# Designs tried in a protein design chat: VH-VL binders against AP-4 complex accessory subunit RUSC1 (RUSC1). Part 2

Target 1, 145 residues: AP-4 complex accessory subunit RUSC1 (RUSC1), of Homo sapiens (Human) (q9bvn2r522to666)
Amino acid sequence: DVGHLVLTTLCPALHALVADGLKPFRKDLITGQRRSSPWSVVEASVKPGSSTRSLGTLYSQVSRLAPLSSSRSRFHAFILGLLNTKQLELWFSSLQEDAGLLSLLYLPTGFFSLARGGCPSLSTELLLLLQPLSVLTFHLDLLFE

## First folded at step 4 (VH-VL)

Design b11 (from i06 with heavy chain T28D; framework fv_ixekizumab)
Fold by ESMFold2-Fast, scan of step 4:
Structure b11 (fold): chain C 145 residues (1-145), chain A 122 residues (1-122), chain B 112 residues (1-112)
Amino acid sequence: as target 1 above (145 residues)
Amino acid sequence: QVQLVQSGAEVKKPGSSVKVSCKASGYDFTDYYIHWVRQAPGQGLEWMGVINPNSGDTDYNQRFKGRVTITADESTSTAYMELSSLRSEDTAVYYCAREGYDFWSGYEFDYWGQGTLVTVSS
Amino acid sequence: DIVMTQTPLSLSVTPGQPASISCRSSQSLLHSDGKTYLHWYLQKPGQSPQLLIYEVSNRFSGVPDRFSGSGSGTDFTLKISRVEAEDVGVYYCMQSIELPLTFGQGTKLEIK
């Protein structure tokens, strides 16, 4: 079952990649140094603008779901939404190209930092591996199956 | 068998420095943040700072900024906490602790070292 | 800095009776990611602290189900449904939403 595979394999793997090298705390102008999580990376990665407007919409939808109180559940829901809207590659690419955001969120040895600078082939290889998944349709209901 | 094993007790004179070690085993040392927390005799817990062993990046409690230095040696899987300009009020048990996680959950300080008593006296 | 305040500072409980410990933070521990960064630790006499509850209500591996955590925002509670002799020690709440990480002053649990 592809839904089961996505929840038990793909989502945890992507969460691990996003968590790799993530600074545990980052500067916030209002509250000082706030804790970071993969969900907070999603939040910070959402940009107002035309090419990524749908990413902001998806973030807003997921953040309002009462049953998804944990950041892990919200991250999984966001990934499923990206797959359903065929925007996983767009989201990954937008993160890779935001050098300022990556330097605020990640240590130089993290996957996203290395994929951008030290090992650029990592980014290309990951995107090629993820490309076939954009054809499949996934729904938030998979979280509860 | 995750273990954090700290160096033995130290007796130091005021104005000197102490360097406490924390040797990790049973996991990939570079995958987990290491924190340092101290406890004065009969008192509560006070956070001192954190290090990412993979990068060497640190954050410190401003109360100790300028006196504390946390380092990590990947080759020996050992974290260190050095506190300088020691005073009597620095007498405490110093703990290292791992910030844990797995693919499903985060587990703040899931494993702690046994503690190192540092006594500052003339 | 976020100030964590525990009440009571000490309590004595007859074995088998319930115990309740409160923790209050000077500001909300709810992050925009939906998580609340409040955790409970137990320090048994002569031992290092050990994790009991993470993120308000989740029991750490190996922690008996007689321990439960609850709360939201700035008010949190740790409950022990039936206190056993092995539960003796000092309980600490901790916030990890921002640096510096801060602990409550501790609650000492003793058997009557």
Scores: ipSAE 0.005, ipTM 0.573, lowest interface PAE 11.3, mean pLDDT 78

Design b12 (from i06 with heavy chain F103W W104F; framework fv_ixekizumab)
Fold by ESMFold2-Fast, scan of step 4:
Structure b12 (fold): chain C 145 residues (1-145), chain A 122 residues (1-122), chain B 112 residues (1-112)
Amino acid sequence: as target 1 above (145 residues)
Amino acid sequence: QVQLVQSGAEVKKPGSSVKVSCKASGYTFTDYYIHWVRQAPGQGLEWMGVINPNSGDTDYNQRFKGRVTITADESTSTAYMELSSLRSEDTAVYYCAREGYDWFSGYEFDYWGQGTLVTVSS
Amino acid sequence: DIVMTQTPLSLSVTPGQPASISCRSSQSLLHSDGKTYLHWYLQKPGQSPQLLIYEVSNRFSGVPDRFSGSGSGTDFTLKISRVEAEDVGVYYCMQSIELPLTFGQGTKLEIK
């Protein structure tokens, strides 16, 4: 079942990848350092520009779904939406191309920073792994699980 | 877009407890701290406490320690503030407020609930 | 606890004239990260407070440019270059450098 595989394999893998090397939020005088999340990366990547209008629409749709309350579940729903619209590879590539955003969000040792810098083969490998997904047609419910 | 919707007004007797709810929508509930602030009629703002909805960790204003309990239900995107041993001087409008931020700045209390009037009288 | 003191407690302004509100903290609000944790809110009659200025001088989304914040350390000022009828309400400063979070006592702005 492709939907089950996406939720149990692809979404957790992408979550772990996007979470790798995220900088903590510097401001937190209440309970200590805040942790950045993959959903925060989605928000940061979507806010700028009219050329990402469709991604902004998907972000708004996911953020308004009341049953999705955790950052992990909203991130997963966003990935499902990207698959439905065949935009997963595009989003990933756009994120990797934005050197300014990556330096803001990630430590130099994070996957995205390394893929852009000293280990460019990492980005090529990941894009090749994502390429087959652009051929498939998905109609996944954003609340699937 | 971003909304914090609080439960309705309540009238309570002295010595009882009240539990006010704050339902969040339009954002990822676990990514933003929720604070509680009260305002007695004609008076200023008084901070009561905060919760991290992701961990459940809380910090309270010492004035309310032992009487206030703040909780969060991630499955319903709802924060709660329970105040016990109510006295007439607890009559106030109780607000929930989100501690906003981006990667550059903190937007302290960027969005507020509409407020819940709690009247303590016999 | 950090004590926040506002002056004046109330002021009446003719429309179009400027207004200035001061806020003083009992200790510095400058953090080692270089940021100053002082914010301004407006509470219009019958409404919830709303954020006007965060971190001393940054206007929140949708806040008109006639509002400006300034200051450093322990002394801060909120200025309205030309007061309009919609600006009526109570203005509060708040510190968020340490717990408990504390507010000034409020400044009521009225139209003459």
Scores: ipSAE 0.018, ipTM 0.585, lowest interface PAE 6.3, mean pLDDT 83

Design p01 (from c12 with heavy chain T50Y; framework fv_concizumab)
Fold by ESMFold2-Fast, scan of step 4:
Structure p01 (fold): chain C 145 residues (1-145), chain A 119 residues (1-119), chain B 112 residues (1-112)
Amino acid sequence: as target 1 above (145 residues)
Amino acid sequence: EVQLVESGGGLVKPGGSLRLSCAASGFTFSNYDMSWVRQTPEKRLEWVAYISTGGDYTYFPDSVQGRFTISRDNAKNSLYLQMNSLRAEDTAVYYCARLDYWEGYFDYWGQGTTVTVSS
Amino acid sequence: DIVMTQTPLSLSVTPGQPASISCKSSQSLVYSDGNTYLNWYLQKPGQSPQLLIYEVSNRFSGVPDRFSGSGSGTDFTLKISRVEAEDVGVYYCMQGTQFPYTFGGGTKVEIK
């Protein structure tokens, strides 16, 4: 069952990739020490102008879902939304092209830093693996089983 | 199944030192941030140390900053807390706890090891 | 530091009756990512703390549906719809929004 594999394999794997090499703390001048999360990467990756309007719309939709209060659940819902709207490759590519954001959020040895700089074949291989998923349709109902 | 087993607690005089150990099993230790949380005789819970997955980042609250050091050995699936310049208020049960950093919770705790600081 | 205040200090409940525990934070627990990192733990007598509820309202694996969490911003509630003998212990709320992570003072639940 493809839906089951997406929830049990793909979404956790993408969460792990986004989490890999993330700097655990960021400076916030008002609140002091704060932590970083994969969901905060999603939030930071949504930019007016450089990102598609529909990516911002998807982010807003997911962030407003009352039943999904956990950061991991929201990240999974965002990934499912990207798959359903066929925008996973667009989002991944936009992240990879933002060198400034990546250098602020990630250690040099993290997947996203390596994929952009030292090992660019990593991002190409991931995108090739994700291409077949762009023709599939997924529903939020899969999140609630 | 996830297991965390603490050891190294005991009775020490004020100003003394102790090193606590935590042996982890049943999960990929190197994938998780870890912490030490203590429980005072009054049953208050107090977070006292944090370490990131690779050991590159640590955090201590002001009450133990400069006196406690946290470290980990991912090859041995082990977590450590070095406690120096111990004070009476450090008397507590010390728990090793696994942190799901991205979700912001401690999902599994060890059985605890007792540290008593007195004359 | 964020101060977490729990009320009441203790509850004595007849089996099958509901119980409600309040947790208040000295400042908002909403993180910049829109998530609220408020968790509930139960420490049964002679045992280590165990996770019950994370991020306000999500039950941890194996936690019975009679436990529910709710709230927003600075005010949070843990409810047990029908208290069972196995639910006795001390309940703690915790914030994971800012370092240092801080816990409430605990609420003891016991059966009469």
Scores: ipSAE 0.006, ipTM 0.600, lowest interface PAE 9.2, mean pLDDT 81

Design p02 (from c12 with heavy chain T50W, light chain F99Y; framework fv_concizumab)
Fold by ESMFold2-Fast, scan of step 4:
Structure p02 (fold): chain C 145 residues (1-145), chain A 119 residues (1-119), chain B 112 residues (1-112)
Amino acid sequence: as target 1 above (145 residues)
Amino acid sequence: EVQLVESGGGLVKPGGSLRLSCAASGFTFSNYDMSWVRQTPEKRLEWVAWISTGGDYTYFPDSVQGRFTISRDNAKNSLYLQMNSLRAEDTAVYYCARLDYWEGYFDYWGQGTTVTVSS
Amino acid sequence: DIVMTQTPLSLSVTPGQPASISCKSSQSLVYSDGNTYLNWYLQKPGQSPQLLIYEVSNRFSGVPDRFSGSGSGTDFTLKISRVEAEDVGVYYCMQGTQYPYTFGGGTKVEIK
């Protein structure tokens, strides 16, 4: 089952990729006022603006789902929503184009930083590999099966 | 399949030093934050050290700050805790624990290694 | 530091009966990201602690559905619907909201 494969393989892999090189800021670690997570990256990436506004509805829908109490579950739901709405490429491109956000969130050795700077083909290769998934349909109810 | 195996515990006099090791297997070690958590003779659990995936960031509670140092070698799948200026209150079983940083929990713990600080 | 207080200190339960453990924090465990980082661990005799419940109510992989967690803010509960012999041990709550991470004092569960 492709839906089960996406949930058990693709979603955890994308979570790990987005988590790669995420910065814990010293102030946040000491005071405990913020803990960066892949869901926090999603939240930061959908701030109102021309390039990110179309992703705002999906973020809002996922953030309001009461049964999804963990940041990992919300991240998985967001990825499923991106696949279902054919917006995975848009989201990745928005992240790659926002140099300020990437420098705030990621160490230089993280995947997104490397893909933007020293290894720009990494992002393109990943998105091309994922392109066949854009013809498949996924629903949020997949998380509850 | 996830395994964490501690070593290096023993009996040491107050003011002495010990270096604990933790060998990890069954997962991609470099993808996880790691911690040391100790359990006192009274069975109370105390978190004592945290290290980020790449070793770039660490944190210690005040009780061990300046005396303990945490480090990791991702090429060897190993975690270390250097303990200096040991005190009687450092007597405990020391557990190596894998931290899911994003969810805020320790999902796997080693078997523990006993440290006794006594004259 | 956030202080975690567990009650009761010990419980003796008849097999098949329910058990309930309370955990209270000295300040709210809701983090700025909206998540509540309250976890429950079980330490069976002679063994290392093992994760049971994370972020208030999520069962960890392989944990039986007789275990459930609930609560909000500063007041949390772990419930075992039907205590079995395998459930004997010391239960600990933990907060992961603020450094340093802190644990409750533990609740010992044993069979009558």
Scores: ipSAE 0.013, ipTM 0.645, lowest interface PAE 7.6, mean pLDDT 82

Design p21 (from i09 with heavy chain S54Y S57Y; framework fv_ixekizumab)
Fold by ESMFold2-Fast, scan of step 4:
Structure p21 (fold): chain C 145 residues (1-145), chain A 124 residues (1-124), chain B 112 residues (1-112)
Amino acid sequence: as target 1 above (145 residues)
Amino acid sequence: QVQLVQSGAEVKKPGSSVKVSCKASGYTFTDYYIHWVRQAPGQGLEWMGVINPYGGYTDYNQRFKGRVTITADESTSTAYMELSSLRSEDTAVYYCARDYEGYYDSSGWYFDLWGQGTLVTVSS
Amino acid sequence: DIVMTQTPLSLSVTPGQPASISCRSSQSLLHSDGYTYLHWYLQKPGQSPQLLIYEVSNRFSGVPDRFSGSGSGTDFTLKISRVEAEDVGVYYCMQSIQFPLTFGQGTKLEIK
């Protein structure tokens, strides 16, 4: 089952990539500190001023499943949605363009920080490797049973 | 199968250092943060710090200012807590604990798995 | 630092009777993400602490339905509907909304 393979292989790999160099906490004026997770990166990346309408719509759709989802499950659902809408490259590009967001969320040694600064070819190579996945179609019901 | 196994009891002199290990098994080590919590004899629980094994980023309780260092070795799935400049007040059982956000009905930041504890006795 | 205060510090309960433990935080534990970061642990004599309740009211896997958690904001309660001998130990509340993570001072439950 292709959907099962994506959930057991691709989604965990992308989760690990987004988690690479992610700071455990970031400053928040309301609570003093906010704990970070790959889902919090998604949330920060689609807020007003840094996201397209279509990315914001996908985020809202996944968030409406909150009663049945953990942060990890929401992240996987978002990735599946990006694949279905052929927007994975757009999302990665949006993250790479937001230097302020990356410095808030990531250590300098993290993949996204290195791809933007020290090793720019990492971003280009990743996007080229992901391009063929736009042919595939997935269903969110695979995550929420 | 899923467990955290800590190193054995230590007896140390004041002014020395101790390094306690916490070996993870049965799960992907880099998917979970590891916290360190101590408990002095007959007293409550005190949080010392945390490490994200994926990247090695740490945060510490300022009460241990410059005395505590937490590290992780991904190749052996082992976390370490080193406490220096030991004093008698550091006599305690030291625990490592796993922090996870993988539940459908939660966002995590609670300890679902604990090591068995390591007694560190500081005496002269 | 967020201060966690538990009451009572100790209680003795006849088997089959209910028990109630209170936990108060010095500031709200409700995060902007909608979750409340309060959890309860039990430490049985000679053992490591074990998770009982996470995020106010959710029972961890394997925890008997005799245990229930409730509360909001700064005031939280752990209830045991019918105390059994195996429930003996020290109960701790913990906040994880901000660093440093802090615990209540503990409540010792004994059977009489």
Scores: ipSAE 0.011, ipTM 0.589, lowest interface PAE 8.9, mean pLDDT 80

Design p22 (from i09 with heavy chain S54R S57Y; framework fv_ixekizumab)
Fold by ESMFold2-Fast, scan of step 4:
Structure p22 (fold): chain C 145 residues (1-145), chain A 124 residues (1-124), chain B 112 residues (1-112)
Amino acid sequence: as target 1 above (145 residues)
Amino acid sequence: QVQLVQSGAEVKKPGSSVKVSCKASGYTFTDYYIHWVRQAPGQGLEWMGVINPRGGYTDYNQRFKGRVTITADESTSTAYMELSSLRSEDTAVYYCARDYEGYYDSSGWYFDLWGQGTLVTVSS
Amino acid sequence: DIVMTQTPLSLSVTPGQPASISCRSSQSLLHSDGYTYLHWYLQKPGQSPQLLIYEVSNRFSGVPDRFSGSGSGTDFTLKISRVEAEDVGVYYCMQSIQFPLTFGQGTKLEIK
């Protein structure tokens, strides 16, 4: 099943890519320093603006789900939501283009930092691979409840 | 199988430096962060810093005022903690600990594996 | 820095009786991701600390079911339903939501 394959293969792989080279703590205006996780990258990547409103809506929906007890579960729910709303390529592209955000969140040896500067072919190749996945349909009712 | 093995006890003079090692085995060294925690005799636990062995990137507890340096050698799967300008209050057992990254139903950022500890005594 | 306060600092328990240890943080340990970064460790005499409970209430592998954790926000409790001789040691809570990572001052559990 495609849904099963996404949960057991794609979501863990994307989590690993987002976690690669992530700084241990991110400066937070409220608490000073907060621990970093792939979910915190999602949070930081969602910006106010008309072009990213749907990403903000999805983030809000996932962040309010009480049954999801871990950052990893929330991250996977967000990825499934991106697939269902056909916005995975948009989110990845927006994150990849934000040099300031990547510098804040990632070490220079991280996948996103290297794809941005040292190995730009990684970025373009991954975006091309993600583009077909955005047309697949997934139902998140069982995962969101 | 999965373990962290630290170097032996040391006695150091005030003003000197000490370098404690922590050798990892039974898992992929670069997949987990390594933290250093110390414990003065009869006292509680104090966090010193962390290293990402992939790239050697570090973050430190500011209480040590630039005296602590944490490094990692990927080829030997060994992390190191060097503390300089030693004072008598630095007498403590120093532990390395592995940071659990987390999975679908579990958090990360807790220490599931600890080294056996290294006693560092600072005396004249 | 987040300050972690444990009570009591020590307790003596007759074997088979329950024990309860409290941990209070100076600010909420609930992250915006919905996850609470509070963990419990046990340090037996002469040994390294060992993980007992992670994320408030999850028992680490091999930890007996007589241990349970509960709480939310700033107020947390570790309970032992029936204390055994092997449970002797110092219990520490730790927060991992904010750098620097901080521990409670420890609670020493002794058998009467």
Scores: ipSAE 0.011, ipTM 0.601, lowest interface PAE 8.7, mean pLDDT 79

Design p30 (from t04 with heavy chain G57Y N59Y; framework fv_tixagevimab)
Fold by ESMFold2-Fast, scan of step 4:
Structure p30 (fold): chain C 145 residues (1-145), chain A 119 residues (1-119), chain B 109 residues (1-109)
Amino acid sequence: as target 1 above (145 residues)
Amino acid sequence: QMQLVQSGPEVKKPGTSVKVSCKASGYTFTDYYVQWVRQARGQRLEWIGWINPDSGYTYYAQKFQERVTITRDMSTSTAYMELSSLRSEDTAVYYCAREYDWGDYFDYWGQGTMVTVSS
Amino acid sequence: EIVLTQSPGTLSLSPGERATLSCRASQSVSSSYLAWYQQKPGQAPRLLIYDASSRATGIPDRFSGSGSGTDFTLTISRLEPEDFAVYYCQQYGDSPLYTFGQGTKVEIK
């Protein structure tokens, strides 16, 4: 079952990649300090009025899903939504191109920092690996079965 | 089966240190923060600090930062909380707890370790 | 740091009655990041509610949480004998700082 493979392999792997090298805290304008998680990276990567408006729509939809009880579940739901809408490459590319956001969120040794600068082949290999998934359709109801 | 198992009770003299262990099993140790909380008899829960087991990064409540050290051993999936310069007021049950999936709330708790400081 | 004040300190009720427990914060709790725990004598706390209103896995539906900002409530719709315990609220909106209320003891009348 492809859905089973995505939940048991792809989603945890992507979560680990996004978590790699995350600074433990990010600056928050209101409270001054907030814990970082892969879901917080998703939140920070979405900007109102950007050319990635479709990503903002997906973020809003996932953030409203009351049955999802953890940031990890919300991150997995977001990845499934990206796969279903064929926007996973768009999200990764947008994140990689935002040098300011990456320096704010990640240590220099993190995957995204290395993929941008020191090891550009990392992003190319990841995108190549994700290409076959563009022909598949995934649904959020997979999370509730 | 997810569980946190703590070391047994300790009786210590004032001025010494105590090191409490918390062994995690049934989940990926590096995916969740380990929180430390204590409770003196009949009193409220008091937060001590946390550790990110993946990075080893720690944060301590200001009241404890000069006396507490939290560490982990990834090979044994065990977190440790060491409290030095013990006083009678440190007599309490010490708990470790798992922070739920970066959600900052504590879903699984160790059974607690009674630390008694007496001369 | 955010200070949490629980009320009442003690709530004396009979099985079958509704219990309403309050937790008030000294300043607004971001994103309603507030949890409720149950503690019985000699035991570790047990998570009941997180994010102000979400019930933890395995927790009976008689437990419900509500509130936002500075005022939060835990409701037990129909007390069972096993529900007589001390209840604590906890905020995690001021990360990395975590604070607990002083507790509300629910005791048999």
Scores: ipSAE 0.007, ipTM 0.552, lowest interface PAE 8.5, mean pLDDT 80

Design p31 (from t04 with heavy chain G57Y, light chain S95Y; framework fv_tixagevimab)
Fold by ESMFold2-Fast, scan of step 4:
Structure p31 (fold): chain C 145 residues (1-145), chain A 119 residues (1-119), chain B 109 residues (1-109)
Amino acid sequence: as target 1 above (145 residues)
Amino acid sequence: QMQLVQSGPEVKKPGTSVKVSCKASGYTFTDYYVQWVRQARGQRLEWIGWINPDSGYTNYAQKFQERVTITRDMSTSTAYMELSSLRSEDTAVYYCAREYDWGDYFDYWGQGTMVTVSS
Amino acid sequence: EIVLTQSPGTLSLSPGERATLSCRASQSVSSSYLAWYQQKPGQAPRLLIYDASSRATGIPDRFSGSGSGTDFTLTISRLEPEDFAVYYCQQYGDYPLYTFGQGTKVEIK
């Protein structure tokens, strides 16, 4: 079952990939500082100038889901939404094109930084691996379970 | 209250397998990774691997990769660590612990399970 | 892999004294992703400090952590009888690899 594979393999793997080399903290309104997470990368990536409006809409939908209390659950829901809308490659490519955003969020040794600079083949290889996912269809129900 | 409760002590012969359980309570089991660490007498803590209870995805230390299997049962909020092909060198206290968030420190620990491997 | 070396191996002190424990990394721990744990005989480790200097929930303010790069310190400002234990440092800056120091035993004089 593809749905099971996505939840048990792809989503955790993408979470780990996005977490790789993240700078530790960003300013938080309540505590003054909070740990960066893959969800914080999603938040930053969907702002004007870094994403399409459709990505911003998906972010808004996921961020309003009360049952998703953890940043991890929100990240997984966002990935499922990207798969459902066939926008995973678009989001990845948009993130990689934003050198300024990556410099703010990632250490030079992180996957996304290396994919842009030191190892451009990593970006190409990942995009090739993600291409088959664009033909998959997921029911909206997967976003909210 | 948040706690992790492990199964009782085990005495095993070389070449057999041991399966240690770790039951979580007081928090949402699927929101945190379960880490496994061991400590032989007078030695440092040694990381074995982790499981994401939500997905079932695991990652193992290279040293243990061929012999360890970590699983979970979501209905009972219990994680399991099975170590096969036991050697006397595997005699240690095995701990489960909760990882606070992704790629982070271990905030709550189980009480430990003594595994003794002897002829 | 980052190797953590703790010193001293044993620290003999009396209640009321200050304890200073060192943890040195073989290479820089990025982002100061370094934690300290306390372990008493027959018990599981207990988280004291994370991110080099942040005190965990429920931990008394006499415990403090400091440092960055390769040099980290745990300080107990005024030892209480219950503080005599073994202390371990751990790095998680090389995720998904976790390594621990060999421990420092704080024992009563």
Scores: ipSAE 0.006, ipTM 0.507, lowest interface PAE 10.1, mean pLDDT 78

Design p44 (from l07 with heavy chain Y101W; framework fv_lumrotatug)
Fold by ESMFold2-Fast, scan of step 4:
Structure p44 (fold): chain C 145 residues (1-145), chain A 119 residues (1-119), chain B 107 residues (1-107)
Amino acid sequence: as target 1 above (145 residues)
Amino acid sequence: QVQLQESGPGLVKPSETLSLTCTVSGGSISSYYIHWLRQPPGKGLEWIGVIYYSGDTDYNPSLKSRVTISKDTSKSQVSLKLSSVTAADTAVYYCARDFEWGDYGMDVWGQGTLVTVSS
Amino acid sequence: EIVMTQSPPTLSLSPGERVTLSCRASQSVSDYLVWYQQKPGQAPRLLISDASNRATSIPARFSGSGSGTDYTLTISSLQPEDFAVYYCQQRDYWPLTFGQGTKVEIK
C-alpha cells in the first residue's frame, strides 16, 4: 500500500498540470454552461477507434465506478488506471496531437498548449516530473519493512 | 467526529453586508470542500458556492457579483460574505462539507443559522 | 442551469406503505444525482449518492434508481421517522441545483 500513498501524491500533481491554463467555462449552446475541470479534459480527449480503444474502455469503467462521483476522484482513478496499464504516455501524446481540442480547452499560455509547439515532448516533461516520485516510492517501501 | 457550526448576526439591515462563519471541529478544513447553501423560510435549497481544499472558489452565477467565500486554516473557519442584502436574502444559511477525493455529496451539515434582513 | 423537477409535491401515507418519489432533470446529469432527507427545523441529511449508492448508516429500506434524466427514490416500508421532505440534487453541472422537494406526510 505504499504505492497507493505515492499515487495519492502523484495524482494531485498531474491534476495541477492538466488544470494549468484551462479555460474556466465551456459554453454549450444546447445544455448550458459546464465548468471546465481536468476530468472534462479526459472526457474530451478520449476518442473512439481501434488504436485508442483501451483509453475509451478505461474512461468508461472509471465514469461508471459507483463510489467515485466527483470529477477530481474520477481523474485520480483514471491516472491510476493509466499507470497500471502503462498508457500514461499514450494519453498525453493523444492530447498533444489534437490542436483543435487544446485551443478549445486551454489558454495559449497553458502547459499543454506550449508543449505542443515546443521542442520537448509531453512524454519527456512527464518523465522528468515522475522521476522524483519514483525515488520517494522506494524510500516509503523501506519504512514499511 | 467532524462537526460544522454556523455563526453570525441573526439580523442584517438592507444594503449592508451579511457575514457568517462556519467553524469546523474534529477535522481539518484543508481536507474537504466546504459549501454554503441557504433556504428561505418554507422554500427549497439554493446553492451559494464552494471553497475547495486548494482555496479556489466557485459561486452560483446568480450571486457571484455579491458573494465571497474565504477560509482561515489556523482558526478552522470558512467565511461567507454577501453584500448589498435585501429582504429576498432572508433565509437559514448552512455550511456543509463534501469529501476532497470522493465528493459523494454533502454528508456533514451545520445546524443552520437564520438571517433576517430588515430595518 | 439544470432544472430539477420533483413529483408529486406532497404525498400523504400511512406507516408500512411503499413510497416512490420522482426526480427529473432538464437534461442528462450522468447519474450524478443525490437524495437528501430534511425534517422540520433540521439540516438536510444525505441519503443516496450517484443515483443508487446508499450513504453510511442509511437503512436498507431506502433505495435509489434511474439514469440520464429520470431518477426515483423508493422507501420499501415507510416508518414513522421517515415523514420528512425529500430533495434531489444534481452535481454534474455548475451551479449545483435542487428539486423543489416532495413532502411525505402522515395521513
Scores: ipSAE 0.006, ipTM 0.541, lowest interface PAE 11.0, mean pLDDT 77

